VH-VL binders against TBC1 domain family member 23 (TBC1D23). Designs and how they scored, part 18

Target 1, 182 residues: TBC1 domain family member 23 (TBC1D23), of Gallus gallus (Chicken) (q5f415r38to219)
Amino acid sequence: QLPADLRAKVWKIALNVVGKGDSLASWDGCLDLPEQSIIHKDCQELIDRLSVPEDEKSVLLLDIESVITFYCKSRNVKYSSCLGWIHLLRPLVHLRLPRSDLYNCFYAIMNKYIPRDCFLKGRPFHLFRLLLQYHEPELCSFLDTKKMTPDSYALNWLGSLFSYYCSTEVTQAIWDGYLQQA
Key: E = the ipSAE of ESMFold2; O = the ipSAE of OpenDDE; V2 = 0.75 times the mean of E and O plus 0.25 times the DockQ between their complexes.

## First folded at step 9 (VH-VL; framework fv_imvotamab_arm2)

Design v3 (from im3 with heavy chain G54D S56Y; at its last look DockQ between E and O 0.03; V2 from the best seeds 0.00; counts 0 for: pae E 14.6 > 2, placed apart)
Fold by ESMFold2, look of step 9:
Structure v3 (fold): chain C 182 residues (1-182), chain A 120 residues (1-120), chain B 112 residues (1-112)
Amino acid sequence: as target 1 above (182 residues)
Amino acid sequence: EVQLVQSGAEVKKPGESLKISCKGSGYSFTSYWIGWVRQMPGKGLEWMGIIYPDDYDTRYSPSFQGQVTISADKSITTAYLQWSSLKASDTAMYYCARLDYGDYGWFDPWGQGTLVTVSS
Amino acid sequence: DIVMTQTPLSSPVTLGQPASISCRSSQSLVHSDGNTYLSWLQQRPGQPPRLLIYKISNRFSGVPDRFSGSGAGTDFTLKISRVEAEDVGVYYCMQATHFPLTFGGGTKVEIK
């Protein structure tokens, strides 16, 4: 629902990340986690599905892998493919943000709008459900057919669910609506 | 490397003001809560409150509401704990800790602690 | 506020023997998202606390296999299978399911 030229700016404003700076500036850039090969493989798979020039893929791959790696290091967590982070990152990658903005947007979604933090700040599930029913009734019907809130997916369910069953363009439209409302 | 580095030990008299600091590095400071924890001499841990540096949302334990001020300056990745008028009963070790509400519900890492001694 | 009750208050243990610490909450610690945000912390003498176990039973990075956590709902246990000299200190349970966050009173593990 947003013009493509404006989407990145609107999302940064709505996520309150415009003035957040470059959090990775203090980081040495080392991609040396024990699970780094898994992270690399998942990032490569995401990049391979993008319709971008081959010479741009290396830059995007490094950005995404750096974001995941720094997030894991700064939060002392072990990466796992079943966490669904790649699906959350997919619509963000399409915004073609600088690495620092990509990281800040990823953090904002993960830490401000996921169920636990959402409990402290409110529960936006009703708003997402309303927007989903308006824009994608067929996906709403899927909600009734399958279990929606397994423990491993509760944290990333929005990004993973929409990316799996919707085009990136539809997923971005849903986030445009939610972020404009919130 | 993710670190929280606290300001040094303080010796104060009753009635004086004090502001101690906790500087975070090696992570996205604005994406985690920072919490303050008191440990009175020979006693256990007491949660005082938390702040979310992104929007300065500050939440206090009922026992500490109105007793201290928790603040932050995200531009220098620093959180603060402040008293306007210290009492002898404020003598304690004070820790800051990063609170991971997003995934795991833990405090990690912890600062090294700031010993505050208030006596005549 | 959720009250977290630890027992025992002190656990003198012979080197190489097991130790078991109990933590009981006044209400269920199961969050509406299905997770239970119960953690165990260790505070060695003269040091800040450090994380051992999160979400009941998950061992934090670098924590030895001799530490294990278990429990559900309102009853939780930390076990040290074979106590070593470096395990001396005070152990705290902590809940982050409910606001405000609360700690147990602590259990001192010491060598006899």
Scores: ipSAE 0.000, ipTM 0.465, lowest interface PAE 14.6, mean pLDDT 78
Fold by OpenDDE, look of step 9:
Structure v3 (fold): chain C 182 residues (1-182), chain A 120 residues (1-120), chain B 112 residues (1-112)
Amino acid sequence: as target 1 above (182 residues)
Amino acid sequence: EVQLVQSGAEVKKPGESLKISCKGSGYSFTSYWIGWVRQMPGKGLEWMGIIYPDDYDTRYSPSFQGQVTISADKSITTAYLQWSSLKASDTAMYYCARLDYGDYGWFDPWGQGTLVTVSS
Amino acid sequence: DIVMTQTPLSSPVTLGQPASISCRSSQSLVHSDGNTYLSWLQQRPGQPPRLLIYKISNRFSGVPDRFSGSGAGTDFTLKISRVEAEDVGVYYCMQATHFPLTFGGGTKVEIK
């Protein structure tokens, strides 16, 4: 586990985002996606769970919402609450990064650690099932009898880089090790 | 030594496709942006776009959006600029340059340039 | 887009005399992080551009001390204290504070 004061620096290096600069420089600043209300709601919920001074909450909210919105716009992807992006952002928000770094880290994590098409019935989960069948055939069979597809339980794990069921502290500890091994 | 080496001069006809390259060496290729700059004959410098080779994050100038494609292959530390259909107006010198966007916001070093001539 | 306006377009200079180039931006180039990402480039005839100055006034490695940059906000200046023959070329200012990155139109420095 990294010291808290070094975590931001180490993660930025590990994610190779030190040289990326201001990623939101091209953003028009508009929070106007069709699903913006959902984004806002989820971001607000995240902020509400954080132990931060009240006067800092509005700034953090804007930063997080901006990161998600810009990500969606720049990549032409739609936001959904079930994707677990808020959980990815949770440990990053605790680093108190500038908005640009927050985005860069988020982008890097999404690109490097979250499988493509990580949604319900996505291709990664078909592959996961095959792997499960090979390595744990009895378990796979059991889950099949229960009609439990991997995406029903693993989406939260993979989509959040295992942060979904973990506290921020535990997640950070996990990521400290995981990011430095990459 | 940090270097960018670009592919050789190209002579093409209108309508032809083209892909030119820029190979980086002497530094962490994935940790810096690579930018492309156009310089038409006797004219100034025009920023076209940049790519971050680590994750292939690509950003274009609005003037060049949809007109060209910037790509990279980090495995061979090479960036690319390509046209699907060249026009006579694409005749220019094209430079690649390393961008330290995070700390300094400057381009260095620069490639030697690739002259592209498009004529019927 | 940020428009970078350079003056003069041409600067004929006698060897050993000083030269001054101005660059004006259509908007402030002060970034939210407090830095001003204004750079100066030199392009000698038949050569690619070369970085001279970054963040207004910092000389890049290997750049002679006769080159200096100054300015703030929207007005910037590149000065050559004593022009040498090797200084002949076109000089460009560039901003990287705002997207898209933009260059000035260039100033041609020539020897009289």
Scores: ipSAE 0.745, ipTM 0.895, lowest interface PAE 0.7, mean pLDDT 94
ESMFold2 (binder alone), look of step 9: mean pLDDT 92; pTM 0.943

Design v4 (from im3 with light chain S32R D33S N35Y; at its last look DockQ between E and O 0.03; V2 from the best seeds 0.00; counts 0 for: pae E 8.7 > 2, placed apart)
Fold by ESMFold2, look of step 9:
Structure v4 (fold): chain C 182 residues (1-182), chain A 120 residues (1-120), chain B 112 residues (1-112)
Amino acid sequence: as target 1 above (182 residues)
Amino acid sequence: EVQLVQSGAEVKKPGESLKISCKGSGYSFTSYWIGWVRQMPGKGLEWMGIIYPGDSDTRYSPSFQGQVTISADKSITTAYLQWSSLKASDTAMYYCARLDYGDYGWFDPWGQGTLVTVSS
Amino acid sequence: DIVMTQTPLSSPVTLGQPASISCRSSQSLVHRSGYTYLSWLQQRPGQPPRLLIYKISNRFSGVPDRFSGSGAGTDFTLKISRVEAEDVGVYYCMQATHFPLTFGGGTKVEIK
């Protein structure tokens, strides 16, 4: 399993965001979307469930809310809780990245690595490996010792890569079933 | 210039086999899906299925599963649509189209179409 | 399968007047990324389809600015602000958010 600071560097490399600029540099920082109260509530709930010092939560909350707000404004998309963005964002928040890196990683996931329902090609397997390292690092190491890659053990379960959006119980059941095949 | 060029019109009898082609050029053939679309005379568009030539991953519309075979030969950058036994109801115009699934989710370009006529 | 319902089936219009075509999906077309993969195609008589609009409202390269798309969720509209003779043909909406890809039934635009 990776030390925390090395994990952040590995994820930035894997998401191809190393050397990306600060997309928020020219943004005025206004948190004024019509759905802003929903965004704030969802971000607050995420932060409340993290194991971080209380004195760091307010900064992290602002970072997360700013990332979501800027993404919606700059990409012309409407936020909704049922899209499950918070679940996908949680592993990134755990990396404790600067806001600019957090945005670049979030953007890469949302636009380059979330498969559309029509396809699951290439990039989803890499994201699946990143989610394994965050959520199930011991299983990821175990699978590596069995000479299994993310694409080989995910092949039978295409479309379940983002089951984390639905429930932890479903995710655990998928992994329990997969590991029984080893 | 990205192009898809389809094989010529076909006139066939019921029960005959047929394989029509779609040759891609001007792009990385193995890096994009190719889809097939049917248009029966005077009717709308029906998506039949898609193939990713890079690994031969092939996916069919439920309405066409088992009715046709979609394949590709990446060595000659060509996709195929195939029937083992044609029916008169297979009379239609058939288009191939490249699917750009990046940030956009749309078909471009389209082939010129292949008219298939099945009659006794 | 996502059903795409277009209205009207036929839209006769006077030259220079606007036309409006509706497309309704049986489910939300909002992808988990927040984008909506709803496209509009034009098929002129005797020609293959061509792309006009992608992701609800973005005009494809070379498409005249009299074409515009709008909508959200399950309800979408293609507008032609001033119909020209060359706009005669059948217009299809298409969704690529969900598998399998599906088309609307088409709307024939004709000059009165």
Scores: ipSAE 0.012, ipTM 0.583, lowest interface PAE 8.7, mean pLDDT 79
Fold by OpenDDE, look of step 9:
Structure v4 (fold): chain C 182 residues (1-182), chain A 120 residues (1-120), chain B 112 residues (1-112)
Amino acid sequence: as target 1 above (182 residues)
Amino acid sequence: EVQLVQSGAEVKKPGESLKISCKGSGYSFTSYWIGWVRQMPGKGLEWMGIIYPGDSDTRYSPSFQGQVTISADKSITTAYLQWSSLKASDTAMYYCARLDYGDYGWFDPWGQGTLVTVSS
Amino acid sequence: DIVMTQTPLSSPVTLGQPASISCRSSQSLVHRSGYTYLSWLQQRPGQPPRLLIYKISNRFSGVPDRFSGSGAGTDFTLKISRVEAEDVGVYYCMQATHFPLTFGGGTKVEIK
């Protein structure tokens, strides 16, 4: 586990985002996605769970919402609460990064560690099922009998880089090791 | 020494596809943006787009959006510029350059350029 | 997009005499960080562009001291105190403050 004061620096290096600069320079600053209300709600919920001074919450909220919104716009992807992005952002928010760094880290994590098409009925989960069938056939069969597809339980794991069920502290500890091994 | 070496000159016909390359060496390839710049014969410099090989973040100039594809292979420290269907108007010198966007906002170094000639 | 306007288009200069190139941006190039990402590039005939000045007035490594950059906001100037034969070429200003990055139209420096 990294010291808290070094975590931001180490993660930025590990994610290779140190030289990326202001990725949001092209953003018009508009929070106007069709699903913006959902984004805002989820971001607000995240902020409400954080132990930060009240006077800092508004700025932090704007940063998080901006990161998600810009990501969606730049990637032409739709936000959904079930994807677990808020959980990805949670440990990053604790680093108290500038908005640009927050986005850069988020983007890097999304690109490097989150499988493509990581959504319900996504291709990664079909592959996951095949792997499960090969390595744990009895378990696979059991889950099939229960009509439990991998995306029903693994989306939260994979989509959040295992942060969904973990506290921020535990997640950070996990990521400290995982990111440095890349 | 930090260097960008581009692929050789290309002579193509309209409608053909093309992919040119820019190989970086002497620096951390994944820590800097790579940009592509077009220079038509006797004309000025035109920024086309940039890619960050570290996470493959790619940005295009609006003028070139949908017209070309920029990509990178970090395993061989190479960036690419490609066309699906060339036009005569694509005849130009194409430069790649390293962009230090974080601290300085400059392009350095530059590749030697790749001349692309498209004629029937 | 930010429009970068350079003047003059052509600058015939006698050897040893000074040259001055202006670059005007359609909007302020001051980034929210406080920095101004205005660069000057030199392109000699048959060569790729070369970085001369970055952040308005900083000479890049290996650039002779006869080159200097100045300006603020939307108005920038590149000066060559004493033009040498090797200075012949086209000079471009470039902004990286706003996306997309944009170049000036270029100024051709020639020897009379």
Scores: ipSAE 0.677, ipTM 0.886, lowest interface PAE 0.7, mean pLDDT 94
ESMFold2 (binder alone), look of step 9: mean pLDDT 91; pTM 0.935

Design v5 (from im3 with heavy chain S56D D103Y, light chain D33S H98Y F99Y L101Y; at its last look DockQ between E and O 0.08; V2 from the best seeds 0.00; counts 0 for: pae E 8.0 > 2, placed apart)
Fold by ESMFold2, look of step 9:
Structure v5 (fold): chain C 182 residues (1-182), chain A 120 residues (1-120), chain B 112 residues (1-112)
Amino acid sequence: as target 1 above (182 residues)
Amino acid sequence: EVQLVQSGAEVKKPGESLKISCKGSGYSFTSYWIGWVRQMPGKGLEWMGIIYPGDDDTRYSPSFQGQVTISADKSITTAYLQWSSLKASDTAMYYCARLDYGYYGWFDPWGQGTLVTVSS
Amino acid sequence: DIVMTQTPLSSPVTLGQPASISCRSSQSLVHSSGNTYLSWLQQRPGQPPRLLIYKISNRFSGVPDRFSGSGAGTDFTLKISRVEAEDVGVYYCMQATYYPYTFGGGTKVEIK
């Protein structure tokens, strides 16, 4: 496992975002999407679950909400809570990144590592279970014992890179290994 | 300082190919749409299309679909406008411009323009 | 496609007097966000276009306060309260609320 203070640097290198500029610099910062109240609510719920000082919560909330809002505006994407973006942002939030780095990391993950059809049931999740069973058979057996179908857990895991069902500490350990692979 | 710098003027014959460039600097090139605008001599502005260099998502005005190719090379922060076979009617000034706010917004800044002259 | 109609096509103006340019769209430019992505551009002789006004009425940085924009829905206006010699050129309205993005035909402002 990587030491916490080094993890931010390693992840930025692995995501190829070192030295990238501030994508939000010329943006007017308006949080005015039709679905903005839903974005705000999801961000607030994430922040409320974190153990951080109150003065840091306000800054972090604005950063996360701005990242989601600008991504939706620039990519012409309608936000929905079921897309799992909050779960992708959770491991990144613990890196204490500046807003510009947070956006660049989020963008890189969304465009390089998240399949665009990860919310479709069937073939990807069937193959995913086989690969999970090959690499982590004890986890696969445990999930079977809990009567969780591949569609139910893989949809949220693939869409969030395992953040949805795992603690932040476990998720970061998984991402430490996952982001190092080509 | 955010800048768009275009390639120099071109004089071509009908049927020739051409690729003109627009180099962006001073901002995150992959996070903003870049558009191309034509201005024929003595005429107004016509939007040709836009590209998002982050993933090469490309959208064309219906008037220009199939007439030109818009592309980008993010490694050198450069967008391109290409013709496979120029016509005399392609004689015009061509501008690149960045779509500032997001996918919906306004163009700022503009490049200095590239004059393309196509004559026999 | 949204058609943007500008009037007048030519506006000769005495130095120091006001000028007013109208732009009408073939349909409402109000986006689902509530914003209207209607902008005004200035093209001085021999120069590329430059942004003057965005979202109907917001002056871009460095634009003199004699320029103002107004309007709603389908009807928009650019006003120059006191035309100066440097204001000579062609002015375009432009919408980026809906694909494909479209420009007005332009209005030439000239000192009489």
Scores: ipSAE 0.012, ipTM 0.611, lowest interface PAE 8.0, mean pLDDT 82
Fold by OpenDDE, look of step 9:
Structure v5 (fold): chain C 182 residues (1-182), chain A 120 residues (1-120), chain B 112 residues (1-112)
Amino acid sequence: as target 1 above (182 residues)
Amino acid sequence: EVQLVQSGAEVKKPGESLKISCKGSGYSFTSYWIGWVRQMPGKGLEWMGIIYPGDDDTRYSPSFQGQVTISADKSITTAYLQWSSLKASDTAMYYCARLDYGYYGWFDPWGQGTLVTVSS
Amino acid sequence: DIVMTQTPLSSPVTLGQPASISCRSSQSLVHSSGNTYLSWLQQRPGQPPRLLIYKISNRFSGVPDRFSGSGAGTDFTLKISRVEAEDVGVYYCMQATYYPYTFGGGTKVEIK
C-alpha cells in the first residue's frame, strides 16, 4: 500500500499519463447528452458519499460529470449506471487531481484495464465462462444450473476494476499493487 | 538523446495507399504526444494531428479529419501517418514532432521529414 | 481556428544587423492557467523546423542568446540582435493554446 501523498504520482506514472496534458481541451464544455440526467444523478451520489467540504462539492461534481460526458462524446459511447464507471472514479476522486489528470487516469484505466464490450451479454463474459469452465468446472456447472451467467455477477467486478464491492481504502490498496505491476 | 527518425521518401501515383512512419527513441514514447505536420512545396507548416501512444488518443485538425489516419505502435515506439487514396495535392514534406509539456506544449524534437511525391 | 499573422513575409538583413519578426494572433493566446503557449520555430533551408522559443520568451536549450522573444496577448515578436549567416531560413510562430494548433505563415530571413 502506497502512502496517500504518493499515490497520485505513482498512479499517474503507472498509467503513463504524466505527459499527456489536458485532454479535455477540445471539449465544447456542454453537458447535454441524452442520458445526462442519469450521469448527473450518479455523479451527485458519488459526491454525496465523499467526505469533502461542502464548498468543494460543486467543483468536484462538475469535474466528474465533465469527465464522463467528454468520455462519452469523444468515444461515441452511451453511459449506463450498470457499467460501474462511478466506482472507477471513486478512488481517483480521492486523489484530488485536476480535471485533466482525472480524465487522463480514467481514460487510461478504461482502455487498459476494462475489457472491451464490457456490458451485459458482452463477449468478454463468454470468454470468462470458458475460462471458468476450464479452471473451475464444478463451479461453472453449478452456476449454469442456476442460470447465472458470468455477466450477471462479473460485470460489476470487471467493469469497475474490482471497486464495486470494495471500500475506497481497499480499492486503493488493490490498485496500488495492480497498477504498479502492469 | 531524444530523436525522431522518419521513413524514407515516397513516390506514388494518385489512388495508391501510403503509410509513413516516425520512430521515437531516447524518451518514454508512451508519455508524450507525437504530431504530424505537413509542408507543401514552398509553403508553410500545417498541423495535421497528434496521437498519445500511451492510450492511442488521437486528435486531428479539422482540415485533415477523414483525410488521413494517425496511429502508433508503442511496442516499437513508432507513430504512423497513412492515406487510403493519395492525391496529387498530397505532395509535400511530412514531419513528425514530439509535443512536450502535454497537450498545450511545444514541438521538440522534430523528425527529419518524409518527402511524399504523388504524380501520375 | 486561431489565425496567426506574421510580418514581414521577407526580411533581408545585412550580416551583423538586427532582425525583427512580428506575429499577431486573431485572439488572446493566454491560457486559463495564465500561460501563453506561443512558440517560435526556425527552419533552415533543407532542414526540419527547430524550436527556438517557447512560452513567448523562453529560449530553448542550445539556442543562442541573440534570439529573444517578447509579447503578450495577441502581439508577439522574435528578435535577432545580430544576424549571422546560419540564421538564414524561415521562421514560424505557433500557438498551442487553442485546438487546433496553428502556425504563422512564416518569415523568410535572408542576407543582403
Scores: ipSAE 0.017, ipTM 0.607, lowest interface PAE 6.3, mean pLDDT 92
ESMFold2 (binder alone), look of step 9: mean pLDDT 92; pTM 0.944

## First folded at step 10 (VH-VL; framework fv_imvotamab_arm2)

Design w1 (from im3 with heavy chain G54D; at its last look DockQ between E and O 0.62; V2 from the best seeds 0.56)
Fold by OpenDDE, look of step 10:
Structure w1 (fold): chain C 182 residues (1-182), chain A 120 residues (1-120), chain B 112 residues (1-112)
Amino acid sequence: as target 1 above (182 residues)
Amino acid sequence: EVQLVQSGAEVKKPGESLKISCKGSGYSFTSYWIGWVRQMPGKGLEWMGIIYPDDSDTRYSPSFQGQVTISADKSITTAYLQWSSLKASDTAMYYCARLDYGDYGWFDPWGQGTLVTVSS
Amino acid sequence: DIVMTQTPLSSPVTLGQPASISCRSSQSLVHSDGNTYLSWLQQRPGQPPRLLIYKISNRFSGVPDRFSGSGAGTDFTLKISRVEAEDVGVYYCMQATHFPLTFGGGTKVEIK
């Protein structure tokens, strides 16, 4: 586990985002996606769970909402609460990064560690089922009888890089090792 | 030594495709942006776009969006600029340059340039 | 896009005399992080551009001290205290605060 004061630096290096700069520099800052209310709600919930001074919450909220909104706009993807992005952001937000670094780290994680098409009925979950069928055929059959597809139970932890069920501290400890192994 | 070496001069006809290269050496290629700059004969510098080789994050100037394609192969530390169909107006010197956007916002070093001549 | 306007277009200078180039941006170049990403480049005849100044006033490695940059917000200046023969070329300002990056039109420094 990294010392708290070094974590931001090490993660930025590990994710190779030190030289990326401000990805949001060209963005007009408009928070106007069709699902913006959901984004806002989820971001607010994240902020509410953080132990930060009240006067800093509004700034953090704007930062994380901007990160998600810009990500969606730039990549032409739709936000959904079930994707687990808030949980990805949780350990990053804890580092108190500037908005630019927050986005770059988030982007890097999404690009390098989250499988493509990691959403409901996504291709990764078909592959997961095949793997399950091979390694645990009885379990796979049982889940099939219950109409439980991998995306129904695995999207949360795969989409969140295993942060969904972990505290921020535990997640950070996990990521300390995981990001440095890449 | 940090260095960018570009491919040689090109003489093409209108309608032809072209891909020129910029190879980086002496530094972590994936940790810096590579930018492309156009300089038409006797004219100033024009920023075309940049690419982050690590994840191929590519950003274009609005003036060049859809006109060219910027790409990179990090395995050989090389960035590319390509046209699907050249025009006479594409005649220019093309420079690649390393961009440290995170700390300084500067271009350094620069490649030696690739002269592209498009004529019928 | 940020428009960078340089003046003058041409600057004929006597050897040993000072030169001054102005660069004005269409809007403030102060980034949210507090920095101003304004750079000056030199392009000698037949050569690629060379970085001279970054963040308004910082000389790049190997750049002579006769070069200096100043300014704030939207107005910037490059000064050459005593022009030498090797200083002949075109000088460009560049902003990297806003995307897309943009260059000034250039100022040609030549010897009278």
Scores: ipSAE 0.602, ipTM 0.859, lowest interface PAE 1.0, mean pLDDT 94
Fold by ESMFold2, look of step 10:
Structure w1 (fold): chain C 182 residues (1-182), chain A 120 residues (1-120), chain B 112 residues (1-112)
Amino acid sequence: as target 1 above (182 residues)
Amino acid sequence: EVQLVQSGAEVKKPGESLKISCKGSGYSFTSYWIGWVRQMPGKGLEWMGIIYPDDSDTRYSPSFQGQVTISADKSITTAYLQWSSLKASDTAMYYCARLDYGDYGWFDPWGQGTLVTVSS
Amino acid sequence: DIVMTQTPLSSPVTLGQPASISCRSSQSLVHSDGNTYLSWLQQRPGQPPRLLIYKISNRFSGVPDRFSGSGAGTDFTLKISRVEAEDVGVYYCMQATHFPLTFGGGTKVEIK
């Protein structure tokens, strides 16, 4: 496993964001979306599950909330908790990136590896269920009896996998493989 | 050998749409921002916006937000500037230029320019 | 927006004599990373702009050493030590420290 600062460099190279610089310079610094309280709550929940000192939590919270807010403003997208962005952000936060790098990596992943419909409309998760049913039909049947949608358990599986394996190579391979099946 | 080659001059009427292009060669197209700059006849330079072709991250000058669309197709190493409805005041020379925001914060090279003329 | 003010607007010079162009920004151009993203461009008649100087004083490849840049904070200067006929054109300063990117109004250098 790589040291954290080297892993961050490898992620920036793999996502091809080294040349972007400090992309948050265009952001006005205002956390003023109508849905801002929802964004704040989800970010706080993410931070609460991290093992970080209390004095570091406020800086991380501001970073993550800023990234989501700026992305929503720049792409004219309304945030909601069901989009599952927290699951995508969790492995990036574990890289301990500065805010600008966090935004650049998040943007690259959202726009290169996650189809526009995947997190906004949930369509690729139906394909995930079909693949699950083909390979693990007993688990798929069990999840159906618990009334869990493919979107919900696909996002949970990705989140769980990221929390166990934070290496850049594994994370990149999983996302590349998932997008190839979508 | 790094080059930006722009599409040819355009003569249009008000209300028509237009898409002009900027093709990059001789460098890693996806690793640099591409910017668009307007120069009205006899006037100075105005920055319109930039795009990072690899992920389509696009930033507009506030003066041009909503007035034009900047896009890129990295598979053919080409950036675009589009108008949905041209105005006579859009008559100008338009340049594309490569920006290295991460290392140097400067434009090089520049395209040769595309003259857009909008008149009845 | 950061206003970039250039003086003079026009600089007629005799061949072989120096020229000096001033650029003043409405705010400091020192970026939070410590760099100052101030560059100088030359636009010869009928041509696109080209880069001369980046980050205040760094001469771009192929730019003659008669061009030099200096300054700090909000005040910047481009000097041409001995003007040649090929130096005729309009010179622009540009800042990339703050969004949006902005240019000075230009300084026309012409031979008397």
Scores: ipSAE 0.473, ipTM 0.729, lowest interface PAE 2.0, mean pLDDT 80
ESMFold2 (binder alone), look of step 10: mean pLDDT 91; pTM 0.927

